# Ledger of designs, part 7: VHH binders against Putative glutamate--cysteine ligase 2

Target 1, 372 residues: Putative glutamate--cysteine ligase 2, of Gloeobacter violaceus (q7ni89)
Amino acid sequence: MTIPFQSSTAPTLGVEMELQIIDPATGNLTPRGPELVTFCEEHPEVGLVVKPELVQATIEINTGICKDVAQVERDLTTQLTLLRSVCRERGVSFLSAGTHPFARWRERRYTQTPRYRALVDKHVWTARRMQIYGLHVHVGMPDGDTAIQVINQITQYAPMLLALSANSPFWEGDDTGLDSCRTKVFENLSSAGLPFRFENWEGYENLINVLLETGSIGSQREIWWDIRPHSDFGTIEVRICDATRTLAEVLALTALVQCLAVYFRRLYENGEEIRLLHPGIIRENKWRACRWGLEGELIDPLTLKGVPTRKLIEQTVGEMQSLAAELGCSAYLAAIPAILASGNGATRQRRIYSQSRSLVAVVADLEAGLAT
Below, E stands for the ipSAE of ESMFold2; O stands for the ipSAE of OpenDDE; V2 stands for 0.75 times the mean of E and O plus 0.25 times the DockQ between their complexes.

## First folded at step 1 (VHH)

Design p03 (framework vhh_7pa5_2; at its last look DockQ between E and O 0.04; V2 from the best seeds 0.00; counts 0 for: pae O 7.4 > 2, placed apart)
Fold by ESMFold2, look of step 2:
Structure p03 (fold): chain B 372 residues (1-372), chain A 123 residues (1-123)
Amino acid sequence: as target 1 above (372 residues)
Amino acid sequence: QVQLVESGGGMVQPGGSLRLSCAASGFTFSSYYMSWVRRAPGKGPEWVSTISSGGGSTSYADSVKGRFTISRDNAKNTLYLQMNSLKPEDTALYYCAKGREYYSDYGWALDYWGQGTQVTVSS
């Protein structure tokens, strides 16, 4: 059975930010997400685009299809401004992080739609622990074969994207020792983790058709790989990143993803031979990013030697400079040196906790990251 | 430049029917979700119905489900709303609206509106 891929010939962008709805008095998650979703469904003229999630305290905001990162910035700024207003009217607040520092998953209420009831029925304990929040970036692709080749290449960079974005050091009040515990919680789902490497679109179709025919998935939308093709939209979707604290971080990661996608698309279109790192090494690098964030080493895809994660990121960003100028995203990519200097969100959360000894203070600081 | 021109409104008795049309130009009609929105006298806008770019997915406000049918003819760049079993509370100015393009199933946000066509349901 064929899976048609809708063409997006320009490297267009779509960004989804998963957000936590909190009670401002306690800093804890509050199950007010469905209320916001209902408002947006009933008032599409307002322009706030929210998506329901399994946990009732969670929403996603979305951009429209954007031609460049500058449009992503304008659209997210508008969405956050609208969300701030709607939340204020309802006495709630919101924040962005890969996990909530102290909320307990056993106390959560879940969205009661047929879709989410089926999700919990299928995934049981693993779905109930999904108090995790990511940043998702779509990049337009001209066809499925190109999408697969770009995914194969960008997957080798997923560990550095994770290291930059890691923002989930706490789980239910405990320091996990990881920079991104979201990553380990997410990997409990059967359809999550690093994508498999395919030769071409047909290889992807073959696997998906087997999974559909055996009832292992109900649709391609149940594939939650760290990077996946999205055939209906004609994109690749990069899903590896934790929800970051600030819009500047969102935009920096979006810029890096677009640069990488365009870079590897052009190499493929030009018939360039491209080396692929062994999947086991990519998995090791993902673990290193998850555990140590920016403070460790990654195995360099080119040299196969351990290189400080910060230095490998600096090298990659340096290699993307001319492309970033061409795509108009140099200013956004330039925020990455600041991330390298000050540390990722996990470093920041731990610093706030060490100074205050209060996870409520950590939540307040996270909330401030998206304040007006 | 996007243009949306509604037509087909008028006066009907309760229980009657009308078919609204919206002629679209200035954009690739077949690429966008389209919606009907209405505004009753002295009220704010109320979403009525949305149809996907290919026409395969439709949604309706609870107040009109089972009575109204949205459709589109992508070859003619025209959006339709068949309104049956009309009630006095359906009296409103009905607008055709173009959706924004999203990489999301939840891309309902509206971008451009027409001038509207008046529907009046009265005895």
Scores: ipSAE 0.124, ipTM 0.615, lowest interface PAE 4.8, mean pLDDT 88
Fold by OpenDDE, look of step 2:
Structure p03 (fold): chain B 372 residues (1-372), chain A 123 residues (1-123)
Amino acid sequence: as target 1 above (372 residues)
Amino acid sequence: QVQLVESGGGMVQPGGSLRLSCAASGFTFSSYYMSWVRRAPGKGPEWVSTISSGGGSTSYADSVKGRFTISRDNAKNTLYLQMNSLKPEDTALYYCAKGREYYSDYGWALDYWGQGTQVTVSS
């Protein structure tokens, strides 16, 4: 069966934010997501759309199709402002991070729709622990073949994106030692992790068809790769990033993803030789990013030598400056040096904890990230 | 198991009114878009109306716009279709249908249908 790819002629953007709903009194997760979803649905005049997730303490907000990062900013700013008001009126708050610092997965309530029940039944323990939150960035692609080629290339940069975004050091009150324990939790799913390489869209179709025919998956939505094609949207979807504390970080990462996507698209369209890093090296780099974030080293895809992660990211961002200017996202990309200097979200969370010795203080700091 | 049971159909004269009901069970009713579809004798299924999960958004086929009103009571897990100014062309078996997607309406993706209730408009 052919899987049609909806064509996006421009590198349009779509951003998904998974948010934590918290009780302001305790700082803990509260299963108030469904209530928010229902409210927004019943009150379209508010102009806010909220989507449910597996865990009831989780909601998702999404941009429309945006032409540039500036439009993403306007869209998300509006939505977050509205969400803040809606939450305030209901006595809840929200924050953005890869995990909650102290919430216990055993205490989570799950959405009880047949779909989600089936999901939990299928994946059992691996799904029950899925109190994790990511940032998803869509970039429009013209066709499936292009999407596959860009995914093959951008996957090499996924570790850098993870290092920048890592914001999940704590799990159920414990410091995991990882900058992103989210990625390790996610990897317990059989369909998670780095994407497989394909030669073309047909190769992708062949795999998906087998998985569908054999009942391995019910839809492409059950493919939870760090980067995946979205044929219905006509996009690639970058899913590697932890949910970040601030909107500025979201926008910076969105800008970088857009630049990378367009860069590799152009290389492909121009018929330039494509060098692919060995998957084993990419896997190693993902681990390094997960473990040490910005404080470690990555294997340089060009030299195959270990280099400081910060330097490699700096170099990459430098290489994207011209394209960023063309795309109008230079100002957003310019936030990355500050992230490199101050550390990623995991570094910040640990710093707050070291100073306060309170995970509630960490939650408060995270909450403040989207308040402004 | 998902169940949809339609009621309220019958015979009515042109210009008359009927109110259809659909009792839903076996799923979280308030989380799904719901639709009415009808099938006239010798014709294929025709979409009539759709309502969002919370009832804040409604859509209608051009053939029924202004005459039919879709509504829902999530507390009662019930979908309604108020049909006014009925015409002979409205004669059909009317089905209640569940949207496939959670809190979304992506096209004609309906995964469950009721058995239908017969509406006959005749002088």
Scores: ipSAE 0.018, ipTM 0.342, lowest interface PAE 7.4, mean pLDDT 92
Fold by ESMFold2-Fast, scan of step 1:
Structure p03 (fold): chain B 372 residues (1-372), chain A 123 residues (1-123)
Amino acid sequence: as target 1 above (372 residues)
Amino acid sequence: QVQLVESGGGMVQPGGSLRLSCAASGFTFSSYYMSWVRRAPGKGPEWVSTISSGGGSTSYADSVKGRFTISRDNAKNTLYLQMNSLKPEDTALYYCAKGREYYSDYGWALDYWGQGTQVTVSS
């Protein structure tokens, strides 16, 4: 069956932030997400829109359909400001991170929607351990063939995005040794991880139709790839990033994703040949980014040798400068050098823990990241 | 201007069927997720079903799954809800709801645009 793709001629943006609701007295997760969702739906005059997630201690905030990163900043600033007010009145707080440093999966309370009940029934053990949080960025695409070609190219940059965004070094009170343990937990779902390569939209349709007809998925929403097409919105959706501590990091990553998407779309539209790395090399680079974050080496696509991850990111950001100026996002992309200098979220969490010996202090620092 | 006009409600016996329609106008219908939401007397709204903008994805509340089917005709700007094997607990005012202008599947809870259409299931 043909899957229609809703055209988006402009490279519009949409950003989704998954947030953890915490009890400020303990720093632990609190299952008050449904209460917040219900309040917002019953009080539309407040202007705050929150979406429920699988775990009751999780909510999602979303931008509207934005023309540029500046509009994403305005939308998220407004939603975060309103959320802070609503949470303060209820004696709860929130933070952004790929995992909670010490919350235990067995203490999880599940959101009771049909979609999430079906997810738990299908994936059982793996779904019950999905106490993980991401940052998702949508970019508008004109058609399915373009979306597939852009995804093929951005997939080669997924390890860099993971290294920059990594913010999940702790799991149930233990240092995992990984900068992003979120990505390893996420990979255990049957349709997760790096996307497969397709030559065109028809190739993608053929796979999805088999999975739908065999009952392997109920909809395209159950394709959990790190980067996936979204036919109903007419976008590509970049899902590889951990939820980051600050809005500045969200905006910097959004700017980089938009630049990469537009850059590869233009190469495709101009009929230019683009070299693709072997999928095995991309998987190795994703592992390296997961394990080492910014500190390690990635395999360089040109030489096929290990080079410092920071160097490859610096080169990529440098190559995007002209396009960022054109798209009006130069100020946001300029935050990436500061991330490279200071380290990612995992580096910061380990530093706070090393100095304090307290995961409650780590949670307090994460909470402070969205306090302004 | 932006309008959602529900129709097709009525009285039926338990086990009966009804087909609800929602005529949409004043916006680009084909660009939005659409939902059906119901409200029993004296209670708040309960989400029933959602359909994606292109019709390729649908979801249902557990209480109606297997009995109700949501569909849409983007050429006619019309949303449908086929209700089979109706039960007394399905008695409610049914609303057609428009999704928000954001890239999210959570669109049902944000907009109610009409008076709804009454469904009464009684023996």
Scores: ipSAE 0.012, ipTM 0.300, lowest interface PAE 8.7, mean pLDDT 85
ESMFold2 (binder alone), look of step 2: mean pLDDT 82; pTM 0.837

Design p04 (framework vhh_7pa5_2)
Fold by ESMFold2-Fast, scan of step 1:
Structure p04 (fold): chain B 372 residues (1-372), chain A 122 residues (1-122)
Amino acid sequence: as target 1 above (372 residues)
Amino acid sequence: QVQLVESGGGMVQPGGSLRLSCAASGFTFSNYAMSWVRRAPGKGPEWVSTINTGGGSTSYADSVKGRFTISRDNAKNTLYLQMNSLKPEDTALYYCATEYGSWDYQGKFDYWGQGTQVTVSS
């Protein structure tokens, strides 16, 4: 069976933000997501479009198909502004982070749909702990073969994206010791984690057809790899990033992802070979990024030596400067040096906690990150 | 109304120097990354250099790297391009630009200035 891939010649963008709905009086998650979804569906004149998620305290906002990062900023600014108004009127608030610092999974209420029931029946104990939140970035691709080749290359840089975006150091009130505990919780699902390497689109099709025919997945939507092709949208979808505290971080990561995708697409189209790292090295780098974020070292894809994570990011961003100027996203990439100087979301959450000794104060700071 | 007014062009011998300026008005200059784009006679526009909102990050076309320096003064709403070791190939009309991008391989640039002419000849 062939899987059609919708073509996009331009490197268009789509961004999805998973947001946590909270009770501002307690700072805890509140199952008001379905109420917000229903309101928006019943009132299209408001212009706010939210999607439901598995956990009832979670919603997703999305951009349309954007030509550049500036349009992503306009779309997300519009949706966030409307969401703030709707939430304020209803006495709730929201924040963005890879996990909630103290919410307990046993206290969560889950969306009761046929898809949710199938997910829980398949993954049982693991699915009940999916109290995690990500940032997803889509980049348009002209065909499936190009998408697979770009994914093969950009996967080597997924640990760097994780280190920059890490924003989940706490789990159910405890400091996990990880900058991103979200990624470890997520890896427990089947068909999650780093993508497999394929030679071409046909190789990907062959795997998906086996998984469909054996009942291992109900659709391609159950492939939750850190980076996956999205045949219906004609994109690659980068899913490795934790949900970040601020819109500026979302836009910086979006800019970097677009630059990397276009860079590797052009190398492929020019017939240039790039050495592919052993999957074990990429997995080791993902662990290092998860554990130490921007601190510590990653194995450099070019030299195979340990290099400070910050220096590898500085070098990569430096290499993307000309392409960022061409794509019109230089201003957004320019936010990355500030992240390197201040630390990622996990560093900030731990700093707030060390000063206040209050996880409620950590939640309040996260909430302030998306306030106007 | 967005206005960008370029100045500082002129005629110079190979190896000479010029400093271009762009005075911006009608928008919050400090909120925008700024670029220099040039157009040589009979050729399409070529991106030259970009500077971020705060001035801490810069990028350059390979053809001018090491010879040109972009800078900005947000208090004066002014963008600069210091051009050293000028070559005949640098002869072009130079535009101050904001929000530019390339959506195909040839590229397209939006600019609001009139441009300032730079001519490098022996």
Scores: ipSAE 0.000, ipTM 0.092, lowest interface PAE 22.7, mean pLDDT 83

Design p05 (framework vhh_7pa5_2)
Fold by ESMFold2-Fast, scan of step 1:
Structure p05 (fold): chain B 372 residues (1-372), chain A 122 residues (1-122)
Amino acid sequence: as target 1 above (372 residues)
Amino acid sequence: QVQLVESGGGMVQPGGSLRLSCAASGFTFRSYAMSWVRRAPGKGPEWVSTINSGGGSTSYADSVKGRFTISRDNAKNTLYLQMNSLKPEDTALYYCARDSYQWLDEGYFDYWGQGTQVTVSS
């Protein structure tokens, strides 16, 4: 079957932020997402649009279709400002992080429907641990073939994006030893993890058709790869990033993703290629980024040797400077050196815990990241 | 633009039957799971039935199991709901919905039709 791809001539942007709703008195998750969704649906004049998620303590805010990172900043600033007001009036708050530092999955409320039962029957133990939160960045593509080729190349850079965004070192009150335990929890699902490599859009269609015909997926939207094509929006969707503490980090990652997508699109259109790493090497780099974040080493795609993760990020950002100026996102990309100097979200959470010995203090710091 | 247009509603007596149809356009119908959702006045939406993209797998709410049958014709971009042994409790506005089914989005429907009214009365 043919899957149509909606064309996006320009590299437009869309950003989705998954947010945790918390009780400010305890710092714990509270299942008040559904009432926020209902309020927003009943009061469109407020201008706040929130989407429901499987876990009742989770909501999602989204941008419209944005021309550049500055428009993403305006859209998200507007939505976050409205969300802060609505939440304060209702005695709840919110934060952004890949996991909640101490909330227990056994205590969460899930919608009890036949679909939830089917999900649990298919994914069993793994479905019950879905208290994870990400940052999703869409970049417009002109066609499916281009989308597939850009995904093939940008997948080699997914570990760097994970290292920069990692913000989930704690799980149910314990330090996991990982900078991003979110990504390991997500990988337990059969349709998650790094995308497969395809030659073109037809190759992607052939796989999706087999999975649909065998009942392996209910729709193409059940493909939860770290980077996937989105045929209805005409985009590639980068899903590897943990939800980050601050809007500044969201915007810096969005700038880097747009630059990488445009850079690899132009290489493809000009008939130039970067050698693709073996999938096993990309998976090893993803593990290294998950385990050590900005510390340690990634395997260099060109030399096949271990190189400090910070050095590879610095080199990549350096290569993007000219393109960032062309795309108008230089100021946003310039935030990345500060992240490299200070450490990622996991480093910050561990620092606060080390100083306070309190995960409530960690939650308070995460909450403060979106307070203004 | 994505559009879902329901038809086939009406008034029937208890024990009667109705067949609802939903004409889909603006997207690749065959690639998406589809659902029927109903809403009675003053109540929230209640999921009724889902069919996968290929038509080989179906699921039903306990309240309608054994009485309703969901089906689809991918060549005509049309979804159907055959409703038998109708009860007064089945009175509601029935919506065709494109299921954005992801485990993170349980119960989320990214596109809904305008609805078709079903009234079961003596």
Scores: ipSAE 0.000, ipTM 0.236, lowest interface PAE 14.8, mean pLDDT 84

Design p06 (framework vhh_7pa5_2)
Fold by ESMFold2-Fast, scan of step 1:
Structure p06 (fold): chain B 372 residues (1-372), chain A 123 residues (1-123)
Amino acid sequence: as target 1 above (372 residues)
Amino acid sequence: QVQLVESGGGMVQPGGSLRLSCAASGFTFSSYDMSWVRRAPGKGPEWVSTISSGGSSTSYADSVKGRFTISRDNAKNTLYLQMNSLKPEDTALYYCAKPLYYEDTRGYSYDYWGQGTQVTVSS
């Protein structure tokens, strides 16, 4: 079958934040997500829109279709402010991080839906450990062919986005040694990880149709690639990023993603040839970003030599300055140097733990990141 | 509103010592690596030293290594530079600086600088 792609001529933005609902007295996850969703559905006058997730301690907030990063900031600020009020009234709180530092998967309660039951039946052990949280950034595309070409290019930068966003060093009370254990947990699903490279939209359609017709997936929603096309929204969806501690980090990553998407769209539209990295090199760089975050080395796409991850990010941000000015997101992109100086979320969580010897203190610090 | 206010400069003879202080406000001081940068008359800025956010790691320019010691007191939001065995070539305005990110072997790019404190080493 033909999969229609809803067109967006402008590089519009949409952002999805997956949030953890916690008991402020203990810092542990609490299965109050369904209660919050029901309240918002019964009280549309409040203006808060939350989506249910498979895990009961998880909710998702979303922007509308935004013209620029400033509108993303306004939408998310409004939703976060309302969410803080609703949560305070109910004696719960929330935070943003790729994993919870000490919550145990066996204690988690799951939303019982046909979708969740199908996921568990197919993936069994791996599905039951999906207590992970991401930041998703949508960028509008004019057509499916452009979306595929832009995805091919941005996939080479997915490791850099992972290094900047990494915010999941702890799992069930243990330091995993990884800056992003979230991405390794996610990769255990059959349709997760780096996307396959396609020449055009037809190539993507052919794969999806085979997977649908063989019963391998129930819908395109079961393609959990790190970057995927979203035909219903007419976007590319960047899913590689861990959920970050602060709104400022969300906005900085959104600005970088929009700049990269527009940059590669223009190269494609101008008929410019760009050398693509071997998929094996991208896979190696994703591992390096996962393991060492900002402190490691990535394989430089130009020289094919290991270079400090920090230097590649500095170079990429520098190359995007002119485009960021054109897109009106320079102020947001300017937050990236501060992330490089301070370290990513994993670095911060380990610092708080080393000073306090308390994962409850780590949770309190994460909660403080969205408190205002 | 980030403010960095340096003090402790002055005139000293070659071989003498001075201790510089920097009072920081308007940001979470304990979350940032901090640097000392100096500027001699008619020259560009020269990185001198950096200390990590928790104080566990320090680095120094080759020209001052073994003579200068950087330290911090996160409870007081204060950065220090102990300068021993001062030389005429150490004469400069000394700035406390909050880094943007690491750049080359010379230290960090900076987003905020203090007003500076003058150090003059002469006979």
Scores: ipSAE 0.000, ipTM 0.097, lowest interface PAE 22.9, mean pLDDT 84

Design p07 (framework vhh_7pa5_2)
Fold by ESMFold2-Fast, scan of step 1:
Structure p07 (fold): chain B 372 residues (1-372), chain A 122 residues (1-122)
Amino acid sequence: as target 1 above (372 residues)
Amino acid sequence: QVQLVESGGGMVQPGGSLRLSCAASGFTFSSYAMSWVRRAPGKGPEWVSTINSGGDSTSYADSVKGRFTISRDNAKNTLYLQMNSLKPEDTALYYCAKETGYHPYWGDFDYWGQGTQVTVSS
C-alpha cells in the first residue's frame, strides 16, 4: 500500500507546545484542560485554539503553517496572550517544562477519547505515567524520499537538541539526576525513541504497513519516534525537545531545527556525500545529553572522541550562520550562545531549588517564563 | 478590528463548481496563514484547507483533496477557495479564518468571518 505524502515545496514551519495547567494557589497540576478546551470550542470569537492531551492537566497550542521563525513568534505570541487571559479569568495558570517538579502520576486524570483510551489500554503502566511535555517542530519537505534522508541526518543532531532543551530534572518531588527524565519516561512506549534508518519512503511505507496489518498500531500517529515523517502535513516532525521555560528558547530551537533541515535537504538534492553515525553512537550520545545536558561530552562523529557538548553546539551554530541569514532567522539562532552561557532549563530549576529549597518556588519560576 | 467577509456561495447541482472569496481587513493579511473551515448544520467546524502567508505552501483535508484549490492575493487582502466536483456532502457554511492551528483534523478553529452558505443538491 502506498502512503501519500502531502508536498511542502518551501521549508515551512509548524510548532506545537504542550503546556501544564496549574492551580496558582498550590503550584500543583489541576485537571482543568477539558474545561479550557470546551470554553474555547464554545467561544470561537476569542481566537484561541487549544487541543486536549492525554493528561487532563495538559493542553497543546499550535501555530499555523509559517514561512519563517518570525511568523512562528507572531502565532505563538498571539495564542499565549489569549491563553493567559482565558486562564486568568478562570482562576488557573500554566507553565512549560518537560515534567512537573512534584506532581504525582497516581493523582492524574486522563482525557477520555477513544484514541487516548486505546493508548492506556495498550500500554497500561507506561501510558499512565505519561505526565511529560514536549516541544514539536515541523519543517516542510517536498516529498517522502527527501523527508527520510533529512530525518537520517537530523537524528545525529537529536542529542544536541535534547541537551539544549532539557527541562525535566525533577519527578514526583525527587531530583532524578537526569537533565531530561522526560525522555526516559517517553522511551518506555513501544514505538518511541530514536527512529530507524530507511533508504527511502518505500522502506518507511513497508514498516508502517506491517504494523498496521498486524494491529500493532492503529495509525501512523502511534509512531512516537524522536523524529518522524508526517505524511498528512508534508513535514518532518522533531519531537526530541523537552518543553522549554520561555518562548525565546522555543524560537531558538525552531531556528536551529529549520537550519538543520534545510542544510541536509540541500546536501541530498545536490547529490553530496552523506555520512552516517552508527546507531549505537547516536543512542550513547542521546543518553549523555539526557544525563548531563550541556555539562557533558558527546561523541564527535568525525573523530569518534568525546568532545564537550557546548563546543559541538557552538560549531554547529557557527556552520548555520549563512543559512540562518538566508532563512531570516539569524536573530533567533543568536539566542543559543546565551543558553550555553546560562545553562539549560534543568540547570535553572536546580539553581532555583538550591537557593529556595522549595519546589513550589521552582514552579513559580517556570510559570514566570511564559507570563510575558 | 479584525474583519473577514466571505462571499461566493450559493446553490449548485452535484458535479458543479463555485469560487469562494474572503475579504480581510484590520490586520496585516500578508503576515498570516489563512484557512477555510466549514460547518454543516448541527455539526462542529471541519477544517478544509490552509495556505501560508506567502502563498507557496498549501494543505487540504482528505475529503476535498484533488477537488478544491486554495489561493490568496496579498495585494488585494483576499483569500480564495476554488471548489470543483461538488458533492452533497460539501453542503455547509464556509468560513475563512486567520490560521492559528496546524492540525488538519481539529474540530475547533479560530475564525472571524460570518460565513457563506454552499448548498449542493439536485
Scores: ipSAE 0.000, ipTM 0.129, lowest interface PAE 17.9, mean pLDDT 83

